# Designs tried in a protein design chat: miniprotein binders against q9bqp7. Part 23

Target 1, 240 residues: q9bqp7
Amino acid sequence: VPQNWFPIFNPERSDKPNASDPSVPLKIPLQRNVIPSVTRVLQQTMTKQQVFLLERWKQRMILELGEDGFKEYTSNVFLQGKRFHEALESILSPQETLKERDENLLKSGYIESVQHILKDVSGVRALESAVQHETLNYIGLLDCVAEYQGKLCVIDWKTSEKPKPFIQSTFDNPLQVVAYMGAMNHDTNYSFQVQCGLIVVAYKDGSPAHPHFMDAELCSQYWTKWLLRLEEYTEKKKNQ

## First folded at step 17 (miniprotein)

Design wi28
Fold by ESMFold2, fold request of step 21:
Structure wi28 (fold): chain B 240 residues (1-240), chain A 104 residues (1-104)
Amino acid sequence: as target 1 above (240 residues)
Amino acid sequence: DLEEKIRRLEEIIRKLEEAVKLFEEGKIEEAKKILEEVLRELEELIKETDDPLVLYLLDMAELLAEFALDAAKRGDLEEAIQLLKWAIEYLEWAVEEVKKLEEK
């Protein structure tokens, strides 16, 4: 039970006609500050069991690939994720021209994997945009806010070569989405509210991506879990 | 900037190696003070880090050092030492990655 419960939605910041008239998706720059990010909160509140499981997985990978091979594998995972997000931002942004797009960036199994999802995405409102929860004091960089099958969602894009996670717990993906949603809903840079989430897992071989839709009720339940993680982080850092 | 970051990381590694030795010698309070200094220095480096892989490595090292401090407070010195050795590995990897960023 969180001791400082706070609602995920803010009806006082509902859409206004003038505030909902942008021709270009929002892209609020992320600024350095002392306010923790969503990803840092989630990483820093991993359990000891999660860390030990991660270490066991790491040792298995090192046995298979060698230590240098594992480091190269890990570096490539980060690089491919970065390129995937860059490609999606380019595809979804109306202001970029075809000459500004790196053709090799668009030639990716991950991009092929999400094509069927992109057909259901419309009304893009934000891309790679910073969010700040003014009351709870955390920040994030959300991937996308757009309609998916007619529902406005905070959308998070993930790459996967295998079903097994190795960096951040996949149990935390819904927490990331709702944390970004809560921050956006309480950020003066945004004049609209989002009640749904979408996690899209794309595959390197181009097989169809798997969407995980989160309706408002599910988001509210995960929001409670996020608040617990934020409380844990705050308490831990008070004595540091 | 990156060269200074490498120097700071290498000093943190040396401090953690000293803390391991102090835990092995049973000098628990001295080792805990070093861990508290390292945690503050890591947090400052993390605030200055934008590269996702380097940030991941530093965050893991900080978490492991925090677990080690907690283990030491409970008297689980063998666990504290193991956790610090893992933290050192992540920091050594972080140094390698920062050197790669300096070269490109």
Scores: ipSAE 0.752, ipTM 0.894, lowest interface PAE 0.9, mean pLDDT 85
Fold by OpenDDE base, look of step 17:
Structure wi28 (fold): chain B 240 residues (1-240), chain A 104 residues (1-104)
Amino acid sequence: as target 1 above (240 residues)
Amino acid sequence: DLEEKIRRLEEIIRKLEEAVKLFEEGKIEEAKKILEEVLRELEELIKETDDPLVLYLLDMAELLAEFALDAAKRGDLEEAIQLLKWAIEYLEWAVEEVKKLEEK
């Protein structure tokens, strides 16, 4: 059990969107502060076993691709991820705010992969928006808050070259989603609450993306795990 | 700013290489002291880093250096040395990526 328990849901916030659907999704800029990001907390609290597995994978990839080839591969993964998020932001943004859609950004296998998910996405509340949990002292940049199949979700978009049909195959992504949910639900910049999460794994070849829906119960379970990771990070940084 | 970042990274790499040598020589306490210094320097550099790839590389290097320090505290010098070698590889890669950012 976490020593510093904090609820994921805010009882003071209504789950019902106030009738004023903001015509424009929120886009709060991330302030560069001394506050750790969700990504940093998760990365810095990887287990030794996870690190060794990652290094072994890296070494295998270097044997296959060469050192420069692996560096290029990694750079391309980051670039493709960035472009995918930019394309999704463009798609999900209101038409009036759409700068000239770079048609080239829309021509990707990843965008093709998520088309069936996008059909079920509506009521976009936030895009590429910063969240801060003031009490737990962490920040993050969430990809999207929208309704998926009529349920308001924090949506996290992921790219993969390999199928991830199970939520367990998404590693720490569920923790990231609930971290964003908990922060948003307690961030004063947001007037609403989210109770669900959605991880969407998009594929480079355009094969149908896998949606991993997280209900309130599953979110609560991962929230406890997130709190433990955050405590571990905090303890680690105090001992330095 | 990027040139200074490169210099700082190169200095950190040098210190880690020194720590490896000290571990190989059995000078455990001296090596640990260097690692503690490196960890502080890395933390400062990470706070100043906004490029996602560079940040990833630095975070991995920091984590590996921390595990190396823990291994050294347990007396597992072989593991400490291996972890530091991996950390150095990430930092060398980070230097290359920062250089690419300067060329753009």
Scores: ipSAE 0.826, ipTM 0.922, lowest interface PAE 0.6, mean pLDDT 91

Design wi9
Fold by OpenDDE base, fold request of step 21:
Structure wi9 (fold): chain B 240 residues (1-240), chain A 103 residues (1-103)
Amino acid sequence: as target 1 above (240 residues)
Amino acid sequence: SERIKRLEELAKEILRLVEELRKITDDPYVLKLLDMAELLAQFALDAAKRGDLEEAEQLLKWAIEYLEWAVEEVKKLGVSPEEIERLERELEEAKRKLEELRK
C-alpha cells in the first residue's frame, strides 16, 4: 500500500462530463519546471535488472547494426513515434486549427493501423495537453482525451514494430495512462474527470492497431502501482 | 579504498553533467537519454558504495555512453555550442578517468 495514498478520481468532480463539450480541445503547454514528468518517474524507477536487460539488448543491437546504426535506428523509432503523434493531433484537431496538413504525415502505416480505432473516437477534449498533479508533485503531457466507444478516456498512442495484443505487453504504458488520468482529474485546468484509459498500439505495416481499454477498476489497480513508483522515485531523490 | 572513492566521484561527476545538460535542453529524446545516464550513474554509485567495483565500472561505462549520445543529439539541435564544447571536454575527461580506473 502506498504511504502517500491519493485517489485517482476526484470526488468533487462529477462523473458525468459536464455537457459543455468544449468546441476546441484543450492544449495546455508543458512548462519547464523542476517537477518530474511521468516518463521521468517511470524511467528512473526501473529496476537494475531491467536496466541490465536493456543494456544487453542494446549491445546485441550494436553488434548487429553497429553503434551508429543503432543510434540511427533508435532515432528513427523516436521520429516515427513523433510523426505519428503529430499526424494524430492533426487528424483529431478541429479543421480550423489544422495547420497546413502535411499530407505526408498521413501516409503512414501507423495511421493506417489506427483507422479502425479512430472511427470509435469522438468528443475530443484535449490533445497534447499538459497535466499537473500539485499534491503528488508530478507532471505529464497526455496525448489525447476523447470518447472511445462512448466512454471518456485518456488515450495514449504507441508505435510498435512487434505485436502487443495484451495490455501486459505494454509494460509501463498503463502506469503512464493512469498517472495522466490522476493528474488531470486533480488539475484545476480541467473541469472534467476521466475514469477510463485507452492504450492504442499502432503498427508500422498498417496492421490493425490493438486497443487496450482500461476501465475504472483496472485504472484504480494501476494507479496503486503508479503511486508506488512515485514513492520510490521520491525516496530515491531524497537520498541523492 | 581509493578506487571506490574515485568511482563514487566519477559517478557524481556524471550525475552533475546530466544535470547540466538538462538545463540547456528540453528535447524529449535527449531527456530520455539523460534519464538513462542518470539511472546508470546512480546505480554505479550504489555499486561502488557496496564495493562492487566491476559493476560500478560497467554501469559508468554505459552511463557515459548515454551521456555522449545525449551530447551528440543536443549538438544536432544547435543548442549552446560553447556549453556543449565544455561538456564534451568534461565528458572526455570522465572517460579517461574511467579507463584509468579500469586498469
Scores: ipSAE 0.741, ipTM 0.891, lowest interface PAE 0.6, mean pLDDT 91
Fold by OpenDDE base, fold request of step 21:
Structure wi9 (fold): chain B 240 residues (1-240), chain A 103 residues (1-103)
Amino acid sequence: as target 1 above (240 residues)
Amino acid sequence: SERIKRLEELAKEILRLVEELRKITDDPYVLKLLDMAELLAQFALDAAKRGDLEEAEQLLKWAIEYLEWAVEEVKKLGVSPEEIERLERELEEAKRKLEELRK
C-alpha cells in the first residue's frame, strides 16, 4: 500500500462537457522545473533486471549493426515516433489551426495503422498538453484527451515494429496513462475529469493498430502501482 | 575498501556530469540518454556499497557509454561548445579512472 495515498479521480470535477468547453483543444506548454516528469519517474524506477535486459539487447544490436548503426537505428526510431505524434496532432487539431499540413508527415505506415482508431476519436479537448500534480509533485506531457467510442480518455499513442496485442506487452505505458489522468484530474488548468485511458499501438507496416482500453477500475489498479513507483523515486532522490 | 570508495566516487562523478548536461539541453532524445546514464550510475553506486565490485564496474561502463552518446548528440545540436568540451574532458578522465579500477 502506498504511504502517501492520493485518489486518481477528483470528486469535485465532472466528466460532463461544460457548455463553455473551448472549441480549441488545450495545449499547455511544459515548463522546465525541478519537478520530475512522469517519464523520468518511470525510467528512474526501472528494476535492475529490466536494465540488464535492455543492455543485453543493446549489445546484441551493436553486434549486428555496429555502434554507429545502432545509434542511427535508435535515432530513426525516435524520429519516426516524433513525426507520428506531430502528424496526429495535425490531424486532430481543428481545421482553422491547421498550418500547412506537411503532406509527407501524413504518408506513413503508422498513420495508416491508426485510421480505424481515428474514426472512433471525437471531442478532442487537449493535444500535447502539460499536466501537473501539485500535491504528488510530478509533471507530464500528455498526447491527447478525447472521446474514444463516446468515452472521454487520456489517449497515449505508441509506435511499434512488433505486434503488441496485449496491454501487458506495453510495459509501463499503462502507468504513464494513469499518471497523466491523475495529474490532469487535479490540475487547476483543466476544468474536467477523465476516468478512462487508451493506449494505441501503431505499426510501421500499416497493419491495424491495437487499442488497449483502460476502464476506471483498471485505471485505479494501475494508479496504485504508479503511486508506488513515485514513492520509490522520491525515496531514491532523498538518499542521494 | 579503497576500491569500493573509488567506485562510489566515480559513480557520483558520473551523476554530476549527467546533471551538468541536463542544464545545457532540453532535447528529449538527449534527456532519455541521460536518464539511462543516471539510472546505471545509481545502480553502480548501490552495487559498490554492497561490495559487488564487478557489477558496479559493469554498470559504470554502461553509464559512461550513455553519457558519451548524450555528449555526441548535444554536440550535433550546437549547444555550448566550450562547456561540452569541458564535459568531454571530464568524461575521458572518468573513463580512465574506470579502466584503472578494472586492472
Scores: ipSAE 0.744, ipTM 0.892, lowest interface PAE 0.6, mean pLDDT 91
Fold by ESMFold2, fold request of step 21:
Structure wi9 (fold): chain B 240 residues (1-240), chain A 103 residues (1-103)
Amino acid sequence: as target 1 above (240 residues)
Amino acid sequence: SERIKRLEELAKEILRLVEELRKITDDPYVLKLLDMAELLAQFALDAAKRGDLEEAEQLLKWAIEYLEWAVEEVKKLGVSPEEIERLERELEEAKRKLEELRK
């Protein structure tokens, strides 16, 4: 049980009718900040066992590829993930001036993998948008807020191939979603709140992506775990 | 005890180098490499305080490798070459100190 519990939902916030003035999705800029990001909190609270496993894997890859080959492999996987997120932002944004770049970005197996998910996505409210929880003192950059099958969700897009030296546990994916959700629900840049989450894992070969839907109850359960990780981070930094 | 203090000092030096590199770039790939170096140096500091000397040395070796990787990537960006050269020399000194302690 966290020592400093805080609610994930804002009881003082009311959402406007869904059919109000349609607009371009929010994109609040992320600025360099002294308070920690969600992903930094999760990365800095990795266990030693997780780190040792990653380093063992790294050494095996270096034996196979050489040191320079391993670094090139890791850089390419990172770039593929970055391009995947850029492509999704472009697809979900009403921007006609970028369609030539969009065409090249659309030639990805990862993008084909998510097509069936995208058919169920509508009402996009935010894309690649910064969130801040002023009370709990953390920030994040969420991928997407949109309706999925009629439910407004914080949506997190993941590629199935990840650069292992930067890998956070897959058990951390729900914590990332709820941390963004809690921050958004208490961020004055947003006038609405979100109670559901969606994690989408895409495959390089175009195989159908796997969605993991998180209802409000499940989000509340993971919120408690997020608060514990944030607490661990805070205590770790106080002792330095 | 003296070896413990030297390993603690080296871990703190590595953490300082991480912060110096953060001042010269906000490239997301470099920042992720620096985050790993930071975590490893923090684990090394904790291990040294417990007297787990072999663990501390291994963790510092890995932290230095991530810092060397980060310096390589910053060099590819072409930013602040004089500052990068200075930090690279400081990193090489930290590496020499670790090798002395492992003997």
Scores: ipSAE 0.770, ipTM 0.898, lowest interface PAE 0.9, mean pLDDT 86
Fold by ESMFold2, look of step 17:
Structure wi9 (fold): chain B 240 residues (1-240), chain A 103 residues (1-103)
Amino acid sequence: as target 1 above (240 residues)
Amino acid sequence: SERIKRLEELAKEILRLVEELRKITDDPYVLKLLDMAELLAQFALDAAKRGDLEEAEQLLKWAIEYLEWAVEEVKKLGVSPEEIERLERELEEAKRKLEELRK
């Protein structure tokens, strides 16, 4: 249990739209600073068991591909994820047309994989936008805030070359979503509240993406776990 | 013990190199590699303080590998080449120190 629980939702905040055009998604720039990001908090609070499992997997891949082959594979996975996020931002942005974008950006199995999800996404309010929890002092860069099947969600896009639900269940994807949600809900740049989350896992071969919807109750459960990770991070940094 | 002290010094040296490389670039791929090197070096420091010397050596080996990988990626970016060459030499010295301890 966290020593200092803090609410994920801020009911005192107005749900009125931001002063900007409602059809234009927010894109708050992320700036370098010393307060920790969500991903750094989660990465720095990995257990030794998680690290040993990753190293075992890495050594198996190096045995198969060689060191240079593994590094090239990892670099390509990172690039594919970057291009996937760029493509989704372009697709969801009302100010850009397909004719003004790199057509190679839109040609991928990952984009095919999410098409059925995108049909259920509407009312985009933020894309690739910085969030800061002004009380708990952490930052993040969220992928998207939009309605999914009528519910306003923080949406996080993930790529996967192979389905690995076992490995994904041991990693911190839901904690990222709720941390972004809590930060957005307590960030004065945002005039609205979000209580749901969505993790979308897209596949390289174009197979239908997996949506993982998180209702308010599930978000509350993961929020408590996020607060514990943030406490652990803060305590470790005091002792360094 | 002298071996404990040398492993602690090496872990702290790796942590210093991570922070110096962070000053050179904000490339997200490099930063991801540096975060792993940092975590592994912190685990190694803790293991050395407990006297768990074989674990500390293994964790330092992994931390150095991530830091070498990060240096390779920064070299591809072409930023601050003289500073990165200095850091590369210091990293090679850290690697040599670890090999001496494993003998």
Scores: ipSAE 0.777, ipTM 0.906, lowest interface PAE 0.8, mean pLDDT 85
Fold by OpenDDE base, fold request of step 21:
Structure wi9 (fold): chain B 240 residues (1-240), chain A 103 residues (1-103)
Amino acid sequence: as target 1 above (240 residues)
Amino acid sequence: SERIKRLEELAKEILRLVEELRKITDDPYVLKLLDMAELLAQFALDAAKRGDLEEAEQLLKWAIEYLEWAVEEVKKLGVSPEEIERLERELEEAKRKLEELRK
């Protein structure tokens, strides 16, 4: 049980779009500060066992690709992810704000992969927008807040070369989503609440993406796990 | 033991270098590498405190590798050449110290 319990949902906020749904998605810039990001918290609270597994994987990849080859591979994976997010931001942005869409960004297997998901996405309220949880003292940059199949969700887009048909295969991604959700629900820059999450795993080969929907109950369960990770991080930093 | 103390000191040095690099970059990719270096260095410090010297040495080796990678990526970004050169020298010294401790 978390020592510092805080609710994921804000009882003072409504799930209903206030009539002033901004016609333009929110894009709050992430400010560099001493406050840890969600990603930092999650990474810094990996177990020793997880670290050793990752290093063993790395060593195997280095044996296969060479050191430089592995670095290049990792860089390319990161770049592909970045480009995918940029393309999605462009797609989900209002038409009037469409800078000259680099048509090349749209010609990816990942974009093809998510097309069927995008058909069910509407009512975009935020894109690449910073969230801050002042009380719990963490920040993050969420990918998207939109309606998925009529439900307002924090949407997190992921790229993968391997199938991830189950939410459990997404590792800490559910924690990331609920961390963003909890922060957003208590961030004064946001006037609305979100109760659902969506992890979308896009594939390089253009095969249909896997949507992992998280209802309010599942979000609450992962929120407890997030709080424990945050406490672990906080304790670790006090002892340094 | 003196060896334990030196391993702890080296782990702390790696942690310091990580923090210095964090000051000169906000690149998400670099920050990810730095987070791994930090995590490994912290585990190394804990291992050293437990007297698990072999584990501490291995963890420090991996931490240094991530830190080297982070430095290389920061160089590609063209950030603070003078500061990077200093950090490279300090990192090479840390590598030397580790090799001395592994013998």
Scores: ipSAE 0.749, ipTM 0.893, lowest interface PAE 0.6, mean pLDDT 91

Design wi9
Fold by ESMFold2, fold request of step 21:
Structure wi9 (fold): chain B 240 residues (1-240), chain A 103 residues (1-103)
Amino acid sequence: as target 1 above (240 residues)
Amino acid sequence: SERIKRLEELAKEILRLVEELRKITDDPYVLKLLDMAELLAQFALDAAKRGDLEEAEQLLKWAIEYLEWAVEEVKKLGVSPEEIERLERELEEAKRKLEELRK
């Protein structure tokens, strides 16, 4: 039970935008400051047991690939994830269709994997856009806000790969989504509210991506867990 | 004891190096490596304060490895080569201090 509970939804906002951006999704720039990001909060509140498990996995990978091989493997996985997000932003951005697009960016198994999901995505409201929770003082960069099968969602795109030290927080995916949702719902840069979430797991081999829909009730349950992680982070930094 | 104080000082030195490297780049891959080094050094500081010396030494070894990895990645970016060489020398000194404590 968090000591400083705060609601995930803003009662002053409608569930659907009253005057949405006409043709261009929002892209609020992320600025660096002392306010912690969602991903930093989640990483810095990993347990010691989780870190020891990651180090054991890392040692097994190094045994198989060598030190340099492991570093190259990890760098390539990170690069592929970055390219995946760039490709999705390009595909979903109407202004990008008016400018040169790198066709090699669009050629990947991950992009093939999400094609059936993208057919159900419409009404894109935000892409790679900064959010800030004014009251709880955290910031993030969300991937996408759009309708999925008629429901306005915060959508998080994830590549499916074996565990790696920096992205071994698979249980944190729902926390990330609800943290972005709560921040957006209380950010003065946004005039609308989102009550649903979607996690899309894409596969390197092009197999159909797996959508994980989160309704408002499930989002509220994970919001409580996010608040506990944020409290833990804040208390740790107060003692430094 | 003297060993506890030296491990605490080394953990704080590593945390300082993390912050110095953050001033050089905002590359998200490097920042992920630095975040891990920071967490490991914080766990090491806590272990040293409890007198868990073997755990503190292991955690500091891992933190230094993440910092070495971060330096390698910053070198690939080609930013601030003179500052990177300075920080690399400071990191090598921290590594020497840890090896001295493990004797």
Scores: ipSAE 0.769, ipTM 0.903, lowest interface PAE 0.8, mean pLDDT 85

